VHH binders against Isopentenyl phosphate kinase (IPK). Designs and how they scored, part 16

Target 1, 332 residues: Isopentenyl phosphate kinase (IPK), of Arabidopsis thaliana (Mouse-ear cress) (q8h1f7)
Amino acid sequence: MELNISESRSRSIRCIVKLGGAAITCKNELEKIHDENLEVVACQLRQAMLEGSAPSKVIGMDWSKRPGSSEISCDVDDIGDQKSSEFSKFVVVHGAGSFGHFQASRSGVHKGGLEKPIVKAGFVATRISVTNLNLEIVRALAREGIPTIGMSPFSCGWSTSKRDVASADLATVAKTIDSGFVPVLHGDAVLDNILGCTILSGDVIIRHLADHLKPEYVVFLTDVLGVYDRPPSPSEPDAVLLKEIAVGEDGSWKVVNPLLEHTDKKVDYSVAAHDTTGGMETKISEAAMIAKLGVDVYIVKAATTHSQRALNGDLRDSVPEDWLGTIIRFSK
Short names: E, the ipSAE of ESMFold2; O, the ipSAE of OpenDDE; V2, 0.75 times the mean of E and O plus 0.25 times the DockQ between their complexes.

## First folded at step 4 (VHH)

Design y13 (from y3 with S31D; framework vhh_lunsekimig_d3; at its last look DockQ between E and O 0.02; V2 from the best seeds 0.00; counts 0 for: pae E 10.5 > 2, placed apart)
Fold by ESMFold2, look of step 6:
Structure y13 (fold): chain B 332 residues (1-332), chain A 119 residues (1-119)
Amino acid sequence: as target 1 above (332 residues)
Amino acid sequence: EVQLVESGGGVVQPGGSLRLSCAASGFTFSDYALYWYRQAAGIERELIASITSGGSTNYVDSVKGRFTISRDNSENTMYLQMNSLRAEDTGLYYCATGYWDSRYEFDYWGQGTLVTVSS
């Protein structure tokens, strides 16, 4: 029911979680899931959604048979005995990682030109790849007992205009949440009013969802501890993890933890919110756009004790001294 | 840690040639597709050429026939041979590798090398 879209306290969206490609796929092999890491992430999500009160017996929800397996992964008769638990309302968005990469790059689907046969074929091939990934993510979460529903943006009425979201069926997302399910969206190939087609990235999806659903916080699960003042490497031993970044009303940002004695020199550590020239600065800029809404953003390495803290939402008041991650929040 | 370092940029007259290099480290180079991007002033970066792990190449129309992308897996290096340069080719050239889903989670970038074509 559309009346339930973030309009009551009992139905407030608690968290939007990005499963970054490094959290769920292997960097070194196209179209390969990082199975061990995904299993940890799924367990952490269950614990966060149930606020740490998960039952000792996990009764999975994947009753399907995977190709090459003779066994169904769940005894459906056991579900009738499971006591009801109140799930916190989460939305999951995952990146495509190593899925869809060859198809999109070869065809140029992200640049449009849908009338060209190679682009149309690439659009189809890209969607096959990323939908397969989405199914496997849904299966992993379902095995952990999370009532997940895959919701591919293309199929759910998402479209763009010049790569900006032009329409999205948020009513279906809201109905899914209100029915007690956890939606799982992902980076996808979509139609575009100007280009014909493009790639709708997970970061754009999350910004759009945050703007409309106003979650209490957003978590990016990544392959690095967080944002550094310079890329960490053996040749850069002084790289410093930025634990807290404050965002002003104009979208500018400053590092507030750790403090530097000469941080009154804004040029040294300030980056415009719309600077897209570098990868790390781009991640900060996207997070700052969300933080301007009053929504805390946590960037943290997946499958760690620190990611569990971020997923639980316990970081709102202060940054613990032993925290290894980045918090980006609105402050004046 | 993934590292990409471009070199070979400079100032060239129209009709001239340059060869750009991208030295890579911190990942299994032979398993990844590699890309050249170009950024003109005031414009977002655009993909101009790509090469798969198997050596298949793709080019945007504006550079097709003039630019050649190649890779040397034994030296972990990608190249862009740029011929018949035009004023419109002026810009900052980046090499990249990674995944497409957000460009920013698995996409790795070099610092860029400047190419200026002046008449």
Scores: ipSAE 0.006, ipTM 0.238, lowest interface PAE 10.5, mean pLDDT 78
Fold by OpenDDE, look of step 4:
Structure y13 (fold): chain B 332 residues (1-332), chain A 119 residues (1-119)
Amino acid sequence: as target 1 above (332 residues)
Amino acid sequence: EVQLVESGGGVVQPGGSLRLSCAASGFTFSDYALYWYRQAAGIERELIASITSGGSTNYVDSVKGRFTISRDNSENTMYLQMNSLRAEDTGLYYCATGYWDSRYEFDYWGQGTLVTVSS
């Protein structure tokens, strides 16, 4: 019985998408969504997920009023007799960005210590903020006809031990996917067995998901083109985009493209000013862990033609010459 | 630079007591959780006690009731009072802290102090 390879593909997760906080929120403004980017990302996701011919009309699934709006953007009457679009299996995970970051940072929830009133309060405040963002992202995607379900790791019972994942039941996530929905998870404040509480980052979540769900590829949408050899800044115009990184069995990695001539120029692994979540090394390391699973990781700027290519899975077979992003791939 | 220096290890008879110290520098001591690890010969390093920045403590079952972790933020020092020591407590004891940079925790370790429980 030739297991129709096509049927097996339909059962696997195609892509896990990380929406970087900086890609979808305004970094310098408290709890502000970057609407333009989010809209483009939503559209790109729809395009990437849709299997077959695009319907003539997008069926929006947000029939609720948004705060500050008097009108509902989607009309249920528009659904008519339209055939339901088939979507490939995607999972979306987004960062906190300007949501939750301030609350978490100010209260120190990432350091633990729920016995402190400020930490307990900050825990609550952080969750309020990140869940608000999650709802807005879910809505944005729903308006594009993507059947999205917001899922908070905390509410799913996820917890850590010394910031390592201790419990992360995927049953609800799996059931959601099996039911034809797109889970939208987010970085979250969670309980920690040792610290009392901590922040469960989107990256950790993605790693966990990738390990268990084994997607075909993972896309990190960011506010920058990809990973640079040094923090790009006006003062560092010579920063070089690392287009391809190979990861070995031991977790080591090397830049494949461009061929970095043994120039004595040490890759600056310092925390880039534009990267509030960690330095280049951290980013690569996280991606490398996923790559070791045999899953390609694409780091790409959101709301670009390159992000669309990445989301479509176009990079799996060949890397375009004009590719602007970072591919992290396992190399035997 | 984050530095952790353990002291207080030595040889003690079963039932005896030791007090370990960990002197910390290079970070805001009061803001971070601290940990005691131990490593017996041929065994992986194990977490045995932790204390949060707020002073909440946790212990593994094997040391619960016998060991007490504490911290003095004014002195940037963490302690481990070890009572009723057993042969199985023998090992290299490490002080550790996790430095959180919002995305990743960097673990810092001392050089360790040797505790030998023998008759």
Scores: ipSAE 0.029, ipTM 0.471, lowest interface PAE 4.3, mean pLDDT 87
ESMFold2, look of step 4: ipSAE 0.000; ipTM 0.150
ESMFold2 (binder alone), look of step 4: mean pLDDT 81; pTM 0.797
ESMFold2 (binder alone), look of step 6: mean pLDDT 80; pTM 0.795
OpenDDE, look of step 6: ipSAE 0.007; ipTM 0.280

## First folded at step 6 (VHH)

Design r1 (from n11 with E105F; framework vhh_h_nbbcii10_fgla; at its last look DockQ between E and O 0.02; V2 from the best seeds 0.00; counts 0 for: pae E 17.7 > 2, unsure alone 64.9 < 65, placed apart)
Fold by ESMFold2, look of step 6:
Structure r1 (fold): chain B 332 residues (1-332), chain A 122 residues (1-122)
Amino acid sequence: as target 1 above (332 residues)
Amino acid sequence: QVQLVESGGGLVQPGGSLRLSCAASGFTFSYRSTYALGWFRQAPGQGLEAVAAISGSGGRTYYADSVKGRFTISRDNSKNTLYLQMNSLRAEDTAVYYCAADWYFGLSYDYWGQGTLVTVSS
């Protein structure tokens, strides 16, 4: 008879999405959510997750909402009318944006030293800030009818050793997914076996999740269109958006769109001479570690038509000519 | 669009002083911002070196060991401008100096100016 495919599908993850901190917080205001961007992102995520026809009425899951005139109902009395929605399995990870940066940088939490009062206070303050952001993101997704569960790495028992993941049991994450929820993890302050404490970044979290959950694709939602051949600043008016990057078995990569790699003269896309830290090469290398697993990585500006295409998973087989973003994928 | 524009570079004798400025537009400094602002430099034949950084609130400053006690980073939120006061200049300080801003948790600098050349020579 037929194999029981349902249990294997309960852990078949379609997408891991990173909500870049700069994409969902206000750049110029301390610990301020960019509410309009977050609302659009939440709507795009629901559309991307939904399998089958959209219900005529979407019932929000943030029943604690007291004020406002939301267009999506959060009244608990409406739950009895809701038809079951079938969702693809997504995991969300968000960066901290303006949350937590001040507290971590002022205290030196990332350097360890929990015996020092300033570091311990900074650890507490950092976690207050990033968990507040996590709650607001969970609320926004829940208002759109996405069954989200906030999951702080620290509270899940995750720890590091010399800033590398030492213990990151995924049992709780897996059970959450298997129960039909969407986990929302975030960059967090964690205990470190050597330093005492440090910051566990969203990028490390996503790589760990991709390694173990094997999603069909990963989407990084950012505040810029994608990866450029040099930092996209006003001083670089000729910065070129790299639309497609191929990653080889050894982790090496090359730009395959734009096609300058195949001109009459050899063209070498090297890092910009003035950027040796946190620049283009670092961003590509981090995404390449995921792409090497056979998992497509899309880097795209949040809250745009481009991000909707990436979230939908439409880019795997065909890339629209007018799509603006960066695709990083394995190619031998 | 975020824009950072450096000025104040030039030729100076050893032991002299210069003050670099970085005018920001497309975002506003404030004491409540979580941004970090920094100066970087690239000397001839060397990689990019972090010189100094200041938190958006101004509460924390960081200096490379090579410049501690000689350079002072500061900002004026009312003028939306970052400064680097460079005293007791040495030939080894000759470099192109860049202004940068950090918006992400994890301390990467994603926004950069065009650079201004500082030459320390007799």
Scores: ipSAE 0.000, ipTM 0.127, lowest interface PAE 17.7, mean pLDDT 74
Fold by OpenDDE, look of step 6:
Structure r1 (fold): chain B 332 residues (1-332), chain A 122 residues (1-122)
Amino acid sequence: as target 1 above (332 residues)
Amino acid sequence: QVQLVESGGGLVQPGGSLRLSCAASGFTFSYRSTYALGWFRQAPGQGLEAVAAISGSGGRTYYADSVKGRFTISRDNSKNTLYLQMNSLRAEDTAVYYCAADWYFGLSYDYWGQGTLVTVSS
């Protein structure tokens, strides 16, 4: 009885998840992981990915010692004869956050110029930092029983030309997914054909992935509730959460919810630098591009009930009344 | 000249309450003004943290996640005074608290008080 292995291969990618750097790291502290958030995110991802009934026991897949730890957190002997859990096809992309950001900014790697010793050194330093973060994220997810594989864009041969994606082969990513693993990619320092080097942001990576893999939906996990009409701060206490944005065929977008009564207040996108990789406008633009593909984009605060809803795909059919986040959706 | 003077700080036990006041001079509180009033704090060895803010025009409030549900920012225009009611105080709330005014929305806080010390300790 030839086990028709062929039918399991045909499922489309369910979700691409962007883990914002600020959601899983302490932004103002060099190379500090927000452990609580990461743990919650890992649990939520497990829940969202798991198909069927939750197993009685989580099979941890991190059998290595972490620096500073004397014990291995997962025991291989616990795997026993347990049925392997089936996971939906997910791809995870995380930002650099406090890993890599400081090194990149200080050295100017994003501007190029590998001929400069400081840039070359910064390139190396940035990669060390972001790959360390990647490993920690992979471990966190692995401990929750998610079969994660870390994948560095640089190591996959991804490159840019004048900061635009020049080469981004997805063969390895696809093979990984087909093998039942969850790829974990990250913002990376990459070679640039013109500039010598640059930073490839997680947002760019996600857009590329979404374009080629066509997931059912995309979730951006961030440290804020969603996209505001202005940066929420003590200086801007009147900031309003944009719960729903509609994207047109031409790529234009408009706020659907709430109805902005004051048409004259231009959404100031310039100040919302919530993410090291770009301002609010950039984020919306990237999300809009994805939405234009017919893929819903959910921007939501990590480690919340709302993020769980988003990750589960609950927003696809209906938006709850108590929804706190931003939905970016294609509207005909 | 705009001046902000904080008061109400002191020693309080965990779980206790304090009310900070910020007396403003040199400008008048108005709901028609495009300004924000806010509270900041700086704990020993830590950076400045935004705690709460209130808008001049809409009366909307902003709170840091760390104080949400425990702290309340309010103002009395008749007294030209900003308040911060702090309930359920924790040791981590220990800091110098500063009152600030942002005259231009979205740019920066232009005026600062000298601060008042809040110590939460058993």
Scores: ipSAE 0.000, ipTM 0.219, lowest interface PAE 17.4, mean pLDDT 86
ESMFold2 (binder alone), look of step 6: mean pLDDT 80; pTM 0.826

Design r2 (from n11 with T34V E105L S108K; framework vhh_h_nbbcii10_fgla; at its last look DockQ between E and O 0.01; V2 from the best seeds 0.00; counts 0 for: pae O 16.7 > 2, grease 25.6 > 24.2, SAP .686 > .668, placed apart)
Fold by ESMFold2, look of step 6:
Structure r2 (fold): chain B 332 residues (1-332), chain A 122 residues (1-122)
Amino acid sequence: as target 1 above (332 residues)
Amino acid sequence: QVQLVESGGGLVQPGGSLRLSCAASGFTFSYRSVYALGWFRQAPGQGLEAVAAISGSGGRTYYADSVKGRFTISRDNSKNTLYLQMNSLRAEDTAVYYCAADWYLGLKYDYWGQGTLVTVSS
């Protein structure tokens, strides 16, 4: 059959949002969601997706019943004939946080070796844990009236070669978006044509999506205000929040607010798979690769006034002096 | 980073043949997000003309009327390379040939190579 090179397709997607694992799970408890943060994040996402729309009654979309928080929040018989195209186009990706950590670490899934019984068992156990988290994230967003669809990378045709994305079913992601849904992807265990298997991180997924979907902006929701020059803690009062980072044509980046000693770092995609620094260097590298596409990247603490401003896209036009976060932008 | 690099251009006499190659990196042709891969050309002083395209799945093709029956688009997924076999070349085929990639949700043909010159002359 003849290929239609003139076929009309959507050319706009507003935002890709990373729900950082540390922001939505509890630090000291394996496989426990930070319910308060997730509730606020879900509410903030709905507000950002409905930009310019009048507030309306929330129609909860989690009609399941299960122990705990699975009560139906909407009488399905009362659902009216609402226009279904009011949401701006978002994609959500979340990190695994404490989910899957024990299983992947103990078994060595990230190193490959699927022929080993412990690795194969760990692969299965890891996927059970992270898909359980994905379902709970989807339920929280659905409860807030966001038409979410969980899309686990393994099940949606994502695979790697030496930890780089080798295959991804973005056509299904695209059709999901065009149908008025919000895809929710996540860090997952995937097959790798060199290693056998590995972990595909949420940050790698977001860079890949941004490269192909070209969003207007990308937001990383974290558990700290933004990128610091060193890990912040109560015992480290001299950690400096890096408020603005400029990315050059050659892939290097420099801090432009606050003004520091001249530094120059090359963007290095390969670091993302095995970040040993707690995620800071990987986040800067992935953000810079996205920013090089001409896509603003905002890194901000989840569930704050600051994250709402980032999610709304307001920072593209102007940045309030009291906003606390990190902006990463391309400059030529 | 997505890159497309063309090769195989050169000087050929009318009636001759050339095969252009386009090596891709930063993505694979097996990605289901790829809508089409295509060849475009630009003759001196003229605009871009779509020459041939192949769908991301490989099951559908397009050819401009001016090249139908003479040009064949193909690809080798194991080498991540797109090809254009050009037979029965004419002087009118003289142009810079570009390889381009189109995604379902991106701008149409967002990614372009730098071009390879084909000259058909006696």
Scores: ipSAE 0.000, ipTM 0.417, lowest interface PAE 10.6, mean pLDDT 78
Fold by OpenDDE, look of step 6:
Structure r2 (fold): chain B 332 residues (1-332), chain A 122 residues (1-122)
Amino acid sequence: as target 1 above (332 residues)
Amino acid sequence: QVQLVESGGGLVQPGGSLRLSCAASGFTFSYRSVYALGWFRQAPGQGLEAVAAISGSGGRTYYADSVKGRFTISRDNSKNTLYLQMNSLRAEDTAVYYCAADWYLGLKYDYWGQGTLVTVSS
């Protein structure tokens, strides 16, 4: 009886999740994970990915000792004869956050120049840091019973040319997904054909993945509610959360909700540098590119009820009245 | 002349509460007159930190992450006074607290008080 393995291969990617560095790490502390947020995110991902009834027991898949820990968090003996849970096809991409960012910035690896000792050293240091973070994220998700596989773009042979993606083979990613695993990619230091080296941002990675894998929706988990018309701060208390942005065929975008009464107030895109990888304009632009593909993009604060809704795909059919986040959607 | 005068600072134990007041003179708390009112603080040896703000209309508030859920900014227009209710105070909240008014559409806070010292210590 040839187990027709063929039917399981045909399901499209449900969701690509971007874990913002600021959402899961402490931004101002070198290589510090925000454990509470990461745990909540892991739980929410599990809930979102699981198809059907939740199993009675979570099968933890981290059977290794963590540095500084004397005990293994998951016991293999607990797995018993439990039915394997079916997971939807997800891909996770996380930013560097407080991992890699400091090393990269200090050494200038984003600018290239591997001939310089400091850049070469910084390249190595950056990779050590981001891969450490990746491992911790993989472990956190594995402990929640999610079959995660860490995948470094560098190790997958991804490279750039003048900071543009030159090579990004998805064969390994696809194989991983087809095998029932959840790939966990990350921003990485990569070789650049012209510059020698550069930083490949998580946003670029997500765009590439979205273009090729065409998920049903994409979720950006961040440390803020969403995209504002200006950077929210005590000096800008009137910042307004943009709940819905429509993207046109030409790539142009407009705010749909709320209706901005004051048309004259130019959205100041320059100041919203909430993310180390670019300002608000960059974020919207990247999201808009994905939306143009017909893929909904949800930008939402991590570890909230709203992030759970987004991850579940609840926003696809209707937007709740109490929605706090930003939806970027293609509009004809 | 526009003047802001803070009061209510003092010594408090960790977990305690204080209410700061900022009496404004020379202008009225109105949407047309003030873009925003805010509280700032400066701890010893540290830079100025924005703590909380309220819009001129009073309809919107913003809080620093460090104080969110613990501090509440409010105003009484009849008294032309800004308030900062501080609950669950921590040692790290020790600072000189300043009230400020933004007159010019968020460009910068134009008017500042002299500050009031809050010390959180056992």
Scores: ipSAE 0.000, ipTM 0.228, lowest interface PAE 16.7, mean pLDDT 86
ESMFold2 (binder alone), look of step 6: mean pLDDT 82; pTM 0.838

Design y14 (from y13 with S30D; framework vhh_lunsekimig_d3; at its last look DockQ between E and O 0.12; V2 from the best seeds 0.00; counts 0 for: pae E 11.0 > 2, placed apart)
Fold by ESMFold2, look of step 6:
Parts: C-alpha cells; sequence; structure tokens
Structure y14 (fold): chain B 332 residues (1-332), chain A 119 residues (1-119)
C-alpha cells in the first residue's frame, strides 16, 4: 500500500463544508429543518462544485416516493438524456442542530453508561433522529442534482476515546469520492472506549477529515456573519467582526483584521472553548488546528452572497472589501 | 462552569398563577435557545416551552395560551409565566440550554423548582 498515492489523491479534494446545525435547523423547534436555508445552501453548493459549468436544466436525483404522495419526485426518463458533468471534489459534514437533542439529553447518551437501559434506548432514539436529518439533507442536495451519499459515522466504523476520534475507516470515504459521489457525514451517537458511548460532533469529524484528506480549503456555514470579539446583538453595538486571524507555528493565533489593541489570544481562548465559550471560540480553536495544516478556513453566514464567495474558493486569491466573514490562515 | 438555577416554584390553587425564573451563568446567554421542561411523578421529563436567541417562542399544546416564556438578556434570565394552573401542571420544572452539535458538554439542566397545584 503506497502512502504517496494516498497523499496525492487527498490533494485533489477541493473543499470540506460544515453545514452548521444552527444554519440548517430551526432554533425554535426540536427536530425541524430550516427548509428555506437548506434550499439556498444546496443551490450554492451546486454552483460551487460546478465552478461555472452549470447546465441550464437541473434534473434531480431524488426519485423516492414521499409519504402521502402518489408520484415519484423526478422524471427518471429525463436522466438518460442528461449530459455528464464533473463536480469538484467536496465533502459535506452537517451538524445535528435540534435533531437528537431531546433523545440524547433525556437519556444521557453523551455521558456514557451504555449498560443502563435508558442510555441504550436513548442511543437508538438519537441515531433515528440524526439519521432522519441526514436523509433530508441528502434529499435536498440530490434535488439539486448533486450525487450525494449519506455516510453515518457509527455505520462507517467511527469510534471515540474520551470523545476524541479513536478509529475511523476513511478508505470508504475516499473511495466514495473517487467514484464521483459527494459524501455527507453528520454528528452521531458512537461507541467510546472510555465512556461506553457518546456524541461525536460534526466539528470533530471535519477536523479529522481535514487532517487526513488535506482539502484546499474548509468552509463553516453558520448562523452569524463570523467570529466576533463578543457576541453580537442589538444590545451589543460594539461587537467587532474578526475578519482575519493568523495562526502561528506554535499554535498561537492573533487577529490581523481589524487590528485590535489588546489581542493576547492563545491560552485563554483554548481553555475557555471547552468550558464556557458559547460555540464561536470552540470554532476558533478547531479552525486554528485545521489552519495549522496549511488549509484556509472560512467561517461565514449560510445562505448569503458571502457564503457563496467562500464556497467558490474566491477568497484564496483576494478578499473583496465588502465580504463579511472570518478567514483563519496559517502565518507564513 | 455553566450553571442554571430555577426559582419561583411553590404551592398554588387551581386557576392561580406563578412566575418561574431561570438564572444563567458561565456562557454567552444571548446566543442560545432556552427551554422549560417539566417532570410529573411517574412520567418522563417533557419539553413544554422554548425560546430562541432572537425571542421566537414555541409551546406544546397542553400549555399554549396559559404559559408564556420570555427572556431578559441583560439579566441572563429566562422566565415562565404560568396562568390558569391545573392539577396536571404539578411537577418539577427545569430550565435547559445547549446545542447538541458542537456542545457535547453543554447539555445543561438546572436542579428544578417544584410547582404543586392542589385543590
Amino acid sequence: as target 1 above (332 residues)
Amino acid sequence: EVQLVESGGGVVQPGGSLRLSCAASGFTFDDYALYWYRQAAGIERELIASITSGGSTNYVDSVKGRFTISRDNSENTMYLQMNSLRAEDTGLYYCATGYWDSRYEFDYWGQGTLVTVSS
């Protein structure tokens, strides 16, 4: 088995995209998809994957019969006449958002204790919820003509130790990509060597994939414009969007745009991200680990003109003055 | 450390009212949806109301029109106004927060505040 061949193939991966749970599910209802956002995101992904080669007619790949429908959702006879197109190699990872929340919380799946009947039942119920979400994400992308394949981490042999990835079979992910499909992974309930079971988050998955697949760039689609120095709100008019963060060889990082007077940000942020941070500082720490690999990370609000530019890879050469988001890059 | 502390429970006659509070600390309150759950004797904990970071609310049918969830981001506090209370509303009321996704250690609960509706 030749390591050089696998490293060459990993360099052909253009982008790993995180569909943040807050961007694709409703904040106000458990187990509800944000259909409007998801539809826009699916369209934007198609445009980014085709790099301007979009056909005028999009023929969807969801031929399934929906509950309560008497018809198939696609005219399958039209596909026989469809010209082939080549998609740039993307991997999609989505968060669970409001899916699985009640099930995992009520049962304590994230804390382990698999020998308890309530935890086993919760493990099953959690996986039903998150795999339902995964199916609906796959359907939305398929309707846009993207050849998506749902790949649940549990079913693909992913496991953890103290909530970090202990085992993962990435060969199947790689073969799926090489066969012309777009894998769609997701946050899942998994077995854990120490806890018995836990929740494997989408952020941990994307970091692990980036480390092994070495994409050209990574995009986190979120529900805010990017990383702020404090949470933005109408009562916080002084919140500052951090547009560019540089990551050094020693694991430290600093804000490069805008220039801030007191940006002493390494140790405090990394510790706080695990204990108290409210999500965005955890994303800075995880994004910095990816950026240290030499892989640009873009954090941007989903379903906007800003996310389209990030997904297209346009930010690698130059950043438009009116672009709103956060770029995290390795410092040369 | 993330903490949620409920208060305002007590004993109330049917048709009466109570206002529950959930004081939060140790996280960026404004960024999270917040939830009220209740647990009656002998049944599992059930979601009854939620409020988004932007203030949008949702209720289960059994409390809709009687209960009102609200939040005060300046005081890091969520409230549940309970009107027209019934015997079936008796239980231990919990507040909760967290997103399951990247927050595998942020699924946080208060200790609960007891509401008893007795004739």
Scores: ipSAE 0.005, ipTM 0.229, lowest interface PAE 11.0, mean pLDDT 78
Fold by OpenDDE, look of step 6:
Structure y14 (fold): chain B 332 residues (1-332), chain A 119 residues (1-119)
Amino acid sequence: as target 1 above (332 residues)
Amino acid sequence: EVQLVESGGGVVQPGGSLRLSCAASGFTFDDYALYWYRQAAGIERELIASITSGGSTNYVDSVKGRFTISRDNSENTMYLQMNSLRAEDTGLYYCATGYWDSRYEFDYWGQGTLVTVSS
């Protein structure tokens, strides 16, 4: 009796979400979570993921005490005979933000050299920091009833060779998704075959995931509206939000909206990475690589009505007139 | 290793001037934007000025017209000329640089230099 294992058509991944570090952590404060933003993001993700009617009661899945708290926020007794809500297949990847960066930067973990005590220590310290953040994000989402599983790339055996992905087995991630969970990955310190160690960025992770899992769309949640042609500042009121970028087959990209008049003004691409408005070329290039796969990329400010629209996938069919964000899309 | 070393801080009277320096090493200085931050007591660190690799400058409103950020790529040094200093300008001033690529993101900070504006 050949058990026709009905190939349950593994539903395609709906969305990969990048939680920018600056969106969920406080800038310039060591290891400080932006609780308000994280809570809103958690709610928005819940809304976006839920298939069907919202349940009358959210089943919180954090039954642990948080450090410094005497109370558990979720009551297990609330989990009655309620039908489990069905969630769309999402993957969450978050940046380090104010977690891990300090430790990594000071130790030089990104440059390798585990033979150096400071690098080895920094490697450990970086992982402690980023995994702490990961746990808090997992908890926040769990409290909103999202069945989240923290997944550290290092612990999954991911490694690099000269900073390029050498090994990134997705078997565990896939199994997690197939089991009805939402993986939450993060930028991580990983072993490097040549350098000894390095930092694996969330963007690299997302690209890898997008390439293999082929989501319907990817959402980058940031602390700014989107990608600007220059860093917006009070002194630069002329910064223009790039609402739509088209990516060609060759990986080239062009701003479609707004139509940038060839103003001789050289777009300065050299803005520091932590300025979400800076490094336009780099940001676009990264997103363009994903777009080239036929996957729409939405860059949008977290905890806004626009982020909710993006997460819902509302931008797939049409771009609203009041859209504030950046769409990066493959143009045939 | 990326190093940023601030200098030039001190005590000045209101209306006075001070010039801060940031000596940079361990990275291709010409390729990166640089930033001045300040942190007053009990207040979060605040970005006050930036200069791109190309020399474009930005300022927060509170320092606009009074502070000037500049860089000398030949010396791998960034400067902050502070004029018409006010009591509210008191704080620890930090030099910073950040770089992002598709593989990693980092911010680098100096140790800071203290600026005290007191009558």
Scores: ipSAE 0.005, ipTM 0.248, lowest interface PAE 10.5, mean pLDDT 86
ESMFold2 (binder alone), look of step 6: mean pLDDT 80; pTM 0.792

